# VH-VL binders against Small ribosomal subunit protein uS7c (rps7): the designs that were tried, part 2

Target 1, 178 residues: Small ribosomal subunit protein uS7c (rps7), of Euglena longa (Euglenophycean alga) (Astasia longa) (p14760)
Amino acid sequence: MSTRKLQKRKILPNDSIYNSLLVSQTINKILSKGKKNIARYIFYKSMQNIEKIKNENPLDIFKKAVDNATPSIELRTQKRKKGQISKISIKTKLERRNKIALKFIINSAKKRSEKNIIQKLQGEILDAYNNTGAAVQKKEEIEKSKSPVNNNKKFISKNKKSKNKKQKKRLKRKKNIY

## First folded at step 5 (VH-VL)

Design a24 (from q3 with heavy chain H53Y N58D; framework fv_patritumab)
Fold by ESMFold2-Fast, scan of step 5:
Structure a24 (fold): chain C 178 residues (1-178), chain A 123 residues (1-123), chain B 113 residues (1-113)
Amino acid sequence: as target 1 above (178 residues)
Amino acid sequence: QVQLQQWGAGLLKPSETLSLTCAVYGGSFSGYYWSWIRQPPGKGLEWIGEIYYSGSTDYNPSLKSRVTISVETSKNQFSLKLSSVTAADTAVYYCARESYSDYWYEEDYFDYWGRGTLVTVSS
Amino acid sequence: DIEMTQSPDSLAVSLGERATINCRSSQSVLYSSNNKNYLAWYQQNPGQPPKLLIYWASTRESGVPDRFSGSGSGTDFTLTISSLQAEDVAVYYCQQYYSTPYTFGQGTKVEIK
């Protein structure tokens, strides 16, 4: 029910701890079926753990992780007939590309082998901060697709489109913030 | 032309495990979500679960304790196992592909379906 | 879970006449940010798998005759067959893909009078 109320909002406030719009957007993307307090707890606990591990400002670490996972373009596919796909690359606004990076980080975190979601999220953030990990790999696949010498563009575009669509539906259903 | 071919055991006794496989031909297996959907005779459709080609799954909560979906990416196949079957599990089981086209739109409607496998659970 | 309810359960229509099938969701399947309704319609002939007819509430799948149209938004949706043909005798299902678990209506059987 509270998730449907969030959909009615057109503006998102900065979070209460870091005063960051990026943090608020991230918490919303972590949301699972309207459990916002749990999403806040997961995110803030991950940040607290990162601060202890790195002895640095965790917001700065998180911002760099997002930057490292942000692609310079978006891949867009046009479906002509069932099963047929054309690949094109489009430069979109930074804010839109940052949301893609958030999807990469959160969905990659969910697929990690750590035993709890807090450890999964902190691990993926730290990997992305070091310019490694599954989220950064997804970003690099998009980057390869824009190269003029890349001969594998159709397959890469098709795979990225499917993943991005699925991530968006999961985020929309669980976090309701697209 | 994308084609889904499915096979598996059609007659089971109560308490046994249902096992079905779906193979994808004529199109890319990679980059898609693949679903299992069932239909009891004369009734409607029930989504069982989905799997991404890399192995991540999402299951219908009503079946989650009994269902496992897996992929064999080298063969472009995915499989359903449903444990501890009862007469209520008697149904035609379909494999299906979830569609996509535009980057921003999730398209979890089913654009290609297998022909279906009738599974009957009886003593 | 989002519950999908169709009406009527069965419908008898003369050849060449209009058939309308309704689908209601227990909560909105319209996403305001992209203004899309996460609703699809399927046709199922006896002994065959369902066939996709309509997605995004009103977009016809390639190869589907233009006599089929979808309309509605939010929680109330309609599938219309403007001039029923003999081959349209089938069971029709709506499906929401707004959230998992994906859910279907109970089906509407369309028959000829």
Scores: ipSAE 0.000, ipTM 0.466, lowest interface PAE 15.8, mean pLDDT 80

Design a3 (from q3 with heavy chain E107Y; framework fv_patritumab)
Fold by ESMFold2-Fast, scan of step 5:
Structure a3 (fold): chain C 178 residues (1-178), chain A 123 residues (1-123), chain B 113 residues (1-113)
Amino acid sequence: as target 1 above (178 residues)
Amino acid sequence: QVQLQQWGAGLLKPSETLSLTCAVYGGSFSGYYWSWIRQPPGKGLEWIGEIYHSGSTNYNPSLKSRVTISVETSKNQFSLKLSSVTAADTAVYYCARESYSDYWYEYDYFDYWGRGTLVTVSS
Amino acid sequence: DIEMTQSPDSLAVSLGERATINCRSSQSVLYSSNNKNYLAWYQQNPGQPPKLLIYWASTRESGVPDRFSGSGSGTDFTLTISSLQAEDVAVYYCQQYYSTPYTFGQGTKVEIK
């Protein structure tokens, strides 16, 4: 007894080198404008560089980096109650939170100071692997936001307003694009 | 500074396997992609494929079924094998290094080339 | 695959005069996110390997004379030799590195009149 069945193919297949859905999703997020082949090339060259630096399986390093950058919740804007806006914590599915981690890693990589995009990406992945870097910092900010905050904070007056230090990464303006 | 020295058999009959080797001197082999590029007599350049020092390869789809590039990192060498040759494979074969760019992106243009090896496939 | 087409196939120019070579890609090699064109130019003398002249469409390789310049964006590119010297007699190739497989133009032969 056989049936003629048209199999429904997954829209995003595993990548051809590591056979990993995570890798395929990452390549998809690297390129917003232009050709997928460039995004694939950037990712694979950064992975080969990581293998050279660490002498470990680069996929395992990448998976740990993603795990380290994955927040436990998402922040969502609450409705306008009496003109007020507040953010609340929502626990969403892991795959959705992994996509947030990928976004953190890629966007943080683009803002790094290294000379080329491959080095920027490998640097951010290695930092996240070590539980450091801008991607992990963004994840920690979300984690801190879900914890109750002491509303009895002590306020200290300062003679000066915000310093350049509070405007860290001033160069993250359009000039970072080039 | 950086020099690429290449060698291999230059005369083949149809159906044989082409084998060429490229050795890197005067610079780091590690951290670069290394390519093979060919040029048939009187024609333009055709990229064959690339290899990273760790052994990861990318091939031109038109040649993928017949081409193998391998690396011998301990000797700073990489090699090309092209199986089932025909007269259409007659060309000068070059090895080359892919360059580093300082313009916020690293991509594949070729800054150092070997001298070339003429491979003739006679019918 | 991205197809690269050069024009003219051959060009005869007097010493000291301007030589202009064109290269067209079948699709854009401009990456909009970084505003860079993934286009290189090479010079090949008879019996020698190609030599890199220009990358990123307009950046001269170290040691390349300033009479060589590249221009263009997207699909249309130009290599200019402002004052042709005897050693510039060669075949010139453009190459895209926007995507694999990397592809080259068919070449333009520059000769002296």
Scores: ipSAE 0.000, ipTM 0.460, lowest interface PAE 16.5, mean pLDDT 79

Design a4 (from q3 with heavy chain E106Y; framework fv_patritumab)
Fold by ESMFold2-Fast, scan of step 5:
Order: structure tokens, then sequence, then C-alpha cells
Structure a4 (fold): chain C 178 residues (1-178), chain A 123 residues (1-123), chain B 113 residues (1-113)
């Protein structure tokens, strides 16, 4: 069987109230945890509450929340040997990273202490809008994986014999440090 | 918080099939790999295999021909079957969760363990 | 398979003194792409299941006392107990999770001298 087989994917339309693909995608992710009508109600009610609290366009607030929770890379699991799973950093398309941000927001909302799911969701969206909260924290953890490798390990490792430019640079630095 | 409760037959005869079940309470079953690990009396630990909540499995090659791990996601349970047992299979059997953080993908070290079930294979 | 070897097999240490346990893997458990060591340490008290102490070679599990620390990279790893307490009498195991099958060291028994 071909691992390159492409399956036709459904095209998600913009939502009926905000005319936004992002809103439609969000409702669809909430739907995976409940009924379609309930998911739609939860999302729209959260947005209405946000509008009342902030006296601003709730779609703009939501877009900013998603942006703040969107990582610049994706952390992916990869099998190298049968049964072994490792984690690597991969640069992926913005659309895919936005879907990751939506998962962070929805999953983080469910863990909140508010009385009901509507208040949990509005709280997480507002926290993310302010560049804080659990969803943004998940994004920051992924961002940490972009950090350069430990310089001490680069200097100390002598596993390969090579006289290339990298080895010469390491030798020069060692002499200067002492 | 998370608690793993395990049960199954403790005394078997050679050639029989070992059957153990582990139930997960106090936490999410979904999104995790779940493992079986055994320890013969007075000896070290041997990983048997793992299962993802969706049913995907990986087994220790040394046991692969005899081992089957399965899930009942609706009950938050997973089970081990080991066929054609011999005295060498006498051990304490543990179920365990492979770590998964809110911020990372899966991590294949074991953060919660069941209490263990002693399985003795004798005539 | 990656073979894990611990040293020593047993160790007797006086209360309040430092205990050091070594673990060697037959091949590197450092993954170059994420620069992480796929190595964990467990404590097992008699009659109990193993308890996670350290993961990623040096990260201490929540609730584990700060006297426990892990170090090392690649193939050579160390678990250190800075000031041995009576409750630390146990068998300690290292585990690699770089590749399946996941494998454990043979264990190091820590006793009070």
Amino acid sequence: as target 1 above (178 residues)
Amino acid sequence: QVQLQQWGAGLLKPSETLSLTCAVYGGSFSGYYWSWIRQPPGKGLEWIGEIYHSGSTNYNPSLKSRVTISVETSKNQFSLKLSSVTAADTAVYYCARESYSDYWYYEDYFDYWGRGTLVTVSS
Amino acid sequence: DIEMTQSPDSLAVSLGERATINCRSSQSVLYSSNNKNYLAWYQQNPGQPPKLLIYWASTRESGVPDRFSGSGSGTDFTLTISSLQAEDVAVYYCQQYYSTPYTFGQGTKVEIK
C-alpha cells in the first residue's frame, strides 16, 4: 500500500456569524468533544461575553489570542528504529500551526477552574489575548525547543576525528579560554 | 491522583495463557501509551510491550511471538495476554503509564505504576 | 538492543554521606536533533513498584527530594544522592528510552553502612 496515497479532505466553510474560517475551524474542534449545536452555542456565547467585557470586536480579540498561541515550529514525534519515538523540531505551514494553537486554547480551557465551559473558554481566550495563560505557555515550551544546543556539549564532544573548519574553531576557542 | 489497578490469575500451569488487566482511574486514559513491565523474583526489570489508547502496539522482540496487549478505551482498561507460559515467566507484572506532558509530545519513561501482580508458573 | 550496565552492583554508604551510581549504555542515547539524553532513573523499595526519580538524564520528577540529581550524556550517566537518608535504602535502576525494546540496568542496591 502506497504511503503517498492522498485522500480528499473536506473543505470547511466560513462560519455564518463572523464569516471566518478560523471561527469555523474552532467550532469544529469543540465539536470533536460534543454535539454540533452545543459546540456552536458554546463558542458564540463565549464570544458575546468577551465583547461585553472588552467592548471591542470579539473576532479581533480571538485572532490575536490564536496568534499569541501559535508556535513558529512544530514539535514532531519520529520513529528511528522499530518502536523508538523521538522528538524533533520541524518548520511547518502557518495553517497547520494555527490548528495547533486552537488545540492548545481548547484543551487549556477545559482545565480551567471556572464553573462552566463557556466561562472556561472565554477566560482562556482572554488570557491568550493578553499573551498569558496555559495555551500561550504551551507555545512557549515549543519555542524553547528552537534554542541553540548547549555550547559546552559542542566543545566537549570529540567523537569524530576531523580537521575541518569547525574543529579548528573549537581548538582556537579552547586556547583562548585557558 | 492517577491510580492504576491491576488484576488477573496469579497461579498458572506450564503451557497456559497469562491474562492480566489494568484499569486507569483519576486521570485521562486517552493520549497516552500504556506499558507492561515484569520483574522475576530477586531480578531486574524487563519491558514487555506498550499500547497507545487507539490500539497501536510495540512489543519486546524477545516476547513478541507470545504477547498480545489490547485496550478497552470505553472502560479505561488495557490487558496483557502471554501464551505458552513456562517457569521462566514467573514474575511480578506491573502496568505503567508512559509520561506525557501538557507541553511536550510523548515521553517513554514510566511516571505511574500499578501495585504489581505476582504470577507463579508451577505444576 | 541497547544494553544498560550499572556499577556497582551494591553500595554501602553511611547516613549523611554521598552515594554515586553509574550507568553505561552500549550505544549513545543522546538524540542529535533535539540534543536530549533518553535516560531515566528509578528507585524501588522492597515490595513496591519502581518510582520515577529522574528523566532526560538530569530532570528531577516532581516531589523527588533535591538530594537526588542526575548527570551525564551520551553513554555514561550518574545518579547522585548528596546526603543519604534511611528511606533511600532501595534498588536503583537506569532505563533508556532511545529505542525499543526499552531496557533497564541490572540495578544497584544501596544499603546503610
Scores: ipSAE 0.000, ipTM 0.444, lowest interface PAE 20.3, mean pLDDT 79

Design a5 (from q3 with heavy chain D108Y; framework fv_patritumab)
Fold by ESMFold2-Fast, scan of step 5:
Structure a5 (fold): chain C 178 residues (1-178), chain A 123 residues (1-123), chain B 113 residues (1-113)
Amino acid sequence: as target 1 above (178 residues)
Amino acid sequence: QVQLQQWGAGLLKPSETLSLTCAVYGGSFSGYYWSWIRQPPGKGLEWIGEIYHSGSTNYNPSLKSRVTISVETSKNQFSLKLSSVTAADTAVYYCARESYSDYWYEEYYFDYWGRGTLVTVSS
Amino acid sequence: DIEMTQSPDSLAVSLGERATINCRSSQSVLYSSNNKNYLAWYQQNPGQPPKLLIYWASTRESGVPDRFSGSGSGTDFTLTISSLQAEDVAVYYCQQYYSTPYTFGQGTKVEIK
């Protein structure tokens, strides 16, 4: 019989109400300096409010909101020679990308203008469910960044030559003034 | 009805570069990952790499130094280049679509395949 | 990398009888967040590309006969053909899509006895 490589791995249990690991992960991310009971209250109250508004299973709404805010890639910072920084796009596991979506939703919720944190979280989840809002906008920024405008090597040289021609014209104009 | 048509070189000499192209018909090119998979004669399947319609790539680490996958979105085509080939690169090469995923679950199994291109590398 | 191993390498079964193919992964392909097994099965006939049969360990692809079924979880998986037909003579491959690089089993050849 074989044990896993990490024998003493911490296991996060499913939450007690929805029996969902995603919900447990979300509650943990809501925690900043507060007690777990407060984070649970905030999340579950938001879910109850969503259920009343939509007349649908709030877990299904939440899952779709997370999916809509989940980027298809992750941007990773790579240090180039001489301390220069470039960003490369990498397709990482769904769990890692979902954690990014959860951070987008929670952080975007905190910046909302509603009266309390429950209404802020509720509003951001519903916006993300409708494929709108600040969390989804952050995801779209990542999606946009993976498609650079000019990436064809064959055409880059032509553009560079055109720029050089313009520079030569400008230099001639300056010389004519003097 | 999704159809993948592939073409490219059949016979190569050692040190040459393999070039194969796959064109997608009958379905959406956008929103999917497109993969290359190879199968040496009498052996199993080896995943080479994938490309998203936007140009983002992931490669099998065993081949990463020699592999380039590129996309021509305007033509609904993607291509494989494998440099410095040897006899070990002799295989049938397949292009394939990774299943579309929305909602909570991601799906990276291969639901449509090209018919395959036999590439033989001989001295 | 996740290594996939199949057993047996070859199997001879009489028409109408049950065929069972096993697949083992070197590490779990069960994702705890969605409770799904990232495991697929393919059928390959001579001269043809692989054809998807099953995904998520047990979900049949559209158009695949109900005599094909998948089972298992974590590291141990089984493909079952409840009543072998002549058209089922092929090589079968399991594949994990839990992490890149995606990897396949070595294949199991199914023949008529």
Scores: ipSAE 0.000, ipTM 0.470, lowest interface PAE 15.4, mean pLDDT 80

Design a6 (from q3 with heavy chain E106M; framework fv_patritumab)
Fold by ESMFold2-Fast, scan of step 5:
Structure a6 (fold): chain C 178 residues (1-178), chain A 123 residues (1-123), chain B 113 residues (1-113)
Amino acid sequence: as target 1 above (178 residues)
Amino acid sequence: QVQLQQWGAGLLKPSETLSLTCAVYGGSFSGYYWSWIRQPPGKGLEWIGEIYHSGSTNYNPSLKSRVTISVETSKNQFSLKLSSVTAADTAVYYCARESYSDYWYMEDYFDYWGRGTLVTVSS
Amino acid sequence: DIEMTQSPDSLAVSLGERATINCRSSQSVLYSSNNKNYLAWYQQNPGQPPKLLIYWASTRESGVPDRFSGSGSGTDFTLTISSLQAEDVAVYYCQQYYSTPYTFGQGTKVEIK
């Protein structure tokens, strides 16, 4: 087989319902390691429920929830001084930070008190959309851990804004093509 | 064929503000990030910052307090201002386009470059 | 910041022989979710801007001769010129685009022996 076919297998496609790569990444986070149909079902049913409750585009609600749960920095474990470990704050690409937000939303959803996973995910997304809930709280914990003196808050805010605009424009162009 | 043309003041005194402009021809200005990159004589490349056609910016933290990048979308232009220059700011300054691909596979490598503008800061 | 280190600083290679340039990043530039290495290579001739050769560590830019190839993953990358031609005499730079600020290696000067 050609190199192009091998590369296509490694590239995550957009989902079939919303034509969104964010949605595809989210589905992969819900129940990775098989059970793809169950993960898709859980996500799409939560989106349908959100649409019924809010009477708005559920993808827009989900994007806002992810934005609200996305930290401005990433905390990583770094090896220092011959075997010592430290936590360091790093400014990373929005794409990577959005993946962190997805983990916060999904892991927080699992810890909710609702009786099934669809309702748990639905509730956590709506809470994050309103800038509340456990996922947003996890994001705020990261924000608090960064050093105010060493942190260029203005730069981080502008960077986040720029990446959001770039991503939104790319999504708009992809939709317009199709 | 995309072409980047750049111009601006080449000789500055310490404490002055460096001002350079880049104009884009032969391709779409919108939908891309546009960057400034500099190279001191005989040294390597240093990324200064980027701007989206809408005006959103990201700057190298080492230069953030002194750098401003702006766009004039109606003219397909973007510009660099670097304040309080010193001899350390002497370099060839390049404008460049960041490649565009899928939303999640951000291609922040530089596929088209301007010819460069030598800026000399001397007392 | 991610620091990029190239080796050697310069090398002399006879026409038709293989040239190998190494690039090391201070942290991984492999993004696990898409399995891509956020690394590019550039060629710079005297008096000219850099020219893109390779992106995603191993993908050759359109119009770049097939004697140029990139390899590696994570923190260790290599640019190979399989049969050096006279026009390949230049300075070569690696660049990471995994995180801001984007950073470049110090450059490797390739000369004819």
Scores: ipSAE 0.000, ipTM 0.464, lowest interface PAE 16.9, mean pLDDT 80

Design a7 (from q3 with heavy chain S99L; framework fv_patritumab)
Fold by ESMFold2-Fast, scan of step 5:
Structure a7 (fold): chain C 178 residues (1-178), chain A 123 residues (1-123), chain B 113 residues (1-113)
Amino acid sequence: as target 1 above (178 residues)
Amino acid sequence: QVQLQQWGAGLLKPSETLSLTCAVYGGSFSGYYWSWIRQPPGKGLEWIGEIYHSGSTNYNPSLKSRVTISVETSKNQFSLKLSSVTAADTAVYYCARELYSDYWYEEDYFDYWGRGTLVTVSS
Amino acid sequence: DIEMTQSPDSLAVSLGERATINCRSSQSVLYSSNNKNYLAWYQQNPGQPPKLLIYWASTRESGVPDRFSGSGSGTDFTLTISSLQAEDVAVYYCQQYYSTPYTFGQGTKVEIK
């Protein structure tokens, strides 16, 4: 009787410094597979710099940056035609969406104006941690596709400045009594 | 069809601030990076900087201390300000669109360009 | 910064003949994770803005004639015009978009011999 081998998913080991699978996945995405030591150096040096700047656990900062850059859905695109792109929205597993966030952070870091890759990566991680920067903006664009923000009605300007600023301040103070 | 229309002052004196505006018609302004690129007469191209529709910017380090790029999303416009100009800033200035990413890859090549604005700095 | 160097500075080619332009980057523009070369080519006619010809080193932009092709990987890239036409007389630029600042080659002027 023949024995059948079942295919198993590859297991990536946690990194040696932070004991984090997320860190190992990030290092693998930074540089060529043959240059893991350089990728490891770049990442760890960026983390050390972040720790010195924030005086906080750099792994927690990085995890928050990844969370902030993680979209709630994944968009599938088709080849561009006549300047248009068709999109379909799919809700995928968190692991896959975290992988997208890592791509956003790394690719956005490469586009930064700092002179070296360590400072570029450091800057993008800190921006994402503060919920700003190019990686987070890419995530927000995906979110807007899922849930368009208030575009249902035209805003009509209303002029309520017929009273002077001091008069309005006095009125507010009286209304704020107890 | 996407069109980029640009305008601004063409003649400046040394130490003044260059100000140019680019307006986007016939296509989506949102979801793209928008760049400024310049070309001195008879010379090559130099990238100045880029802006995302949200206002996030990246600048060429050689110009960073003098450059500001801003967006006016309600008008589908973005603008360049370059301070403390000298004769070395004489160039044709182009606005351009960076292509949207198909598969989460950066596509920072320029598929649509404005017609260019010649800026001359002379005393 | 990544420096882009083109060769030759000027090239004279007879109508219908092959034109070859080289572009070299000071460091690799191949990203190992997606196996893509972050390299584009532009054509610029006098008095006009540059026009995109090729991106990802070898992908032709929509509407660009088949006679234009790009090749190469890493640091060495080539733009080939298989059969030069009169409208191809222009200056050609390569551009890297691997990292900011985005940089261009100095340009190659293609003329009819």
Scores: ipSAE 0.000, ipTM 0.503, lowest interface PAE 12.5, mean pLDDT 80

Design d1 (from d0 with heavy chain T50E; framework fv_maftivimab)
Fold by ESMFold2-Fast, scan of step 5:
Structure d1 (fold): chain C 178 residues (1-178), chain A 124 residues (1-124), chain B 106 residues (1-106)
Amino acid sequence: as target 1 above (178 residues)
Amino acid sequence: EVQLVESGGGLVQPGGSLRLSCAASGFTFSGYYMNWVRQAPGKGLEWVSEIYGSGGSTYYADSVKGRFTISRDNSKNTLYLQMNSLRAEDTAVYYCAKESYSDYWYEEDYFDYWGQGTMVTVSS
Amino acid sequence: DIQMTQSPSSLSASVGDRVTITCRASQSISSYLNWYQQKPGKAPKLLIYAASSLQSGVPSRFSGSGSGTDFTLTISSLQPEDFATYYCQQYYSTYTFGQGTRLEIK
């Protein structure tokens, strides 16, 4: 067997302090193009501050914050005529949706008014833990935007034109992705 | 090494109940999604149910929703499938399957280890 | 839910042949597709994940390709131990298996 063509995929290791994959991935998302040591410091210092404020296990608080910001579905982009984009609901695995929650928390933290990134991150985590804040609001918008299940009404009319319509949408999507 | 061993299969009357078990070893059981997959005699594979490592999130195929309950006991490294209101069409070999990665970090999702299967026959 | 259709349902081939099995999804699933091999009386074994990634320990004669709705599994030089049933599986939205392709020796 020639394994020379197969490149081994790297599995992200657990972080050294909490022994948690969730923590490792969060650190990678805080500052993906910056210094890794700074990203680790930001996250761990935020956790230390949260522990001081709440007098509870900060990992448990963080896990709950992620859970509260995790949507039950993902929205899939679907192209419409004249360039309009519509979104439909799709059921995906929990780990994909948790990654969405992490993006909500980190991006919402960056937009906060606190003095520095550590305070911004701890504030957003604590708000999400309490089921409030911008990250949770983004999750709630997705929940409210759930599309009803397509029950295939008008199926006959759509099917007769489906090849050309779907083919045109696929070509349009390929051009837009590139 | 990873091992999954199913038990609890057998012959049961329509409308009856049966509980399957899957004993897991060789990995940190609580960190992984676990699945049940069945195969009717001479037919293909059909996914039945999935449970998250903590036991809090469960998913079911529409064909079994409301009748089957997936659960786990992480202290015993054991996965369960409680099957109620059994029908002739539930007759199948039931496989326990482990997912490749923990539930947070990777988009790839495949069943990397399977048990030997346990036969459930629903017949009068 | 997403339907998976394999073709052919069965095929016969000789040792050394190049064999291609296809799988079609009822809607786009990106590259979220796995391939499994099942030998008579045995549990399935993972061959390919994420459409084209070869599982560790699987012979390099197996390969997968495709994205969107159309996928293929190829065996470049069929061996006696390859006579089995092959299943595709989507994991884009829960899980759906194809009906299987039975590979028989001529």
Scores: ipSAE 0.006, ipTM 0.485, lowest interface PAE 13.4, mean pLDDT 80

Design d2 (from d1 with heavy chain D103S Y104G; framework fv_maftivimab)
Fold by ESMFold2-Fast, scan of step 5:
Structure d2 (fold): chain C 178 residues (1-178), chain A 124 residues (1-124), chain B 106 residues (1-106)
Amino acid sequence: as target 1 above (178 residues)
Amino acid sequence: EVQLVESGGGLVQPGGSLRLSCAASGFTFSGYYMNWVRQAPGKGLEWVSEIYGSGGSTYYADSVKGRFTISRDNSKNTLYLQMNSLRAEDTAVYYCAKESYSSGWYEEDYFDYWGQGTMVTVSS
Amino acid sequence: DIQMTQSPSSLSASVGDRVTITCRASQSISSYLNWYQQKPGKAPKLLIYAASSLQSGVPSRFSGSGSGTDFTLTISSLQPEDFATYYCQQYYSTYTFGQGTRLEIK
């Protein structure tokens, strides 16, 4: 069987408030049942609330939250001979991995106990910004899957901000069991 | 419609540096990943480096990590490759390639347009 | 790293022939494979993406098939302009090109 493919490709424009592609991607991920205006409102209101709480640029907070929730690899389930299933680590583009992070943040937000979706989303973004919460937890599960030894993770964690994602990924991958 | 024009190639001694440029036109440059691919004389294609549409993330082949730096200036529609600590095995035609994968979409990655290439010769 | 091996390395054919070029990945890459054509002194040109999808503007005599580890590029009824070197490329984990198949006039 062949992989299903999108017949038409789209270039997603930057959002109108923050002039950010990441923001546009996030709004699209929040979108459900075609309610684009509602998704936009939810996101922007969450950002405004974050700005008031932290007294910092909310876009910078959001970018850091996404970075903290972005895995260095993508895991795919592959069916092996005799119905056995294995997960393989794939080096994918940062855009794909950022979209995985957005999925983690949005889906984790939906499962929060706050009373409305705006408060749920702002809470998950702030947790991810602080390198905590369910979204970051999901990212760490993926990181653990590719690096079963703790010493490598300790080294990378110490220098996480001084190294790009590719350098961290390379260091972790080189220490994996073959 | 889409055009990519490389420049900056030339003869350089081992250990030297060179900066390649790729001038892009005919598409929304900032919306696409850009790549460098090289081809040694009489040999096959080798992927070198890739950069995210916004310039925020870069990827490199193991053979060039730590020596080459890919960058872009979206205001000038220009892609760059800074090559340091050049070796004889870096001798190749360097191609600039546009990726089909648009920022924000997960679908298929392929190089739909290529420049004419610029020759880099590393020799003493 | 994923290794890509093409066969044959070179072949000779006549106009009107059906030509098949194969590409093998060292591990399963699903359908994440592209095919490019390169003529002497020119940049490569995309022919097929995602194993079997024909790029716009490419003649219908070109087709691709396969999944997992084994892939084929087929040219039905070879034309004079098809004499070139053909490369497969995996995009499952970064990028790796095959060594190329040189198609020459018999």
Scores: ipSAE 0.000, ipTM 0.473, lowest interface PAE 14.3, mean pLDDT 79

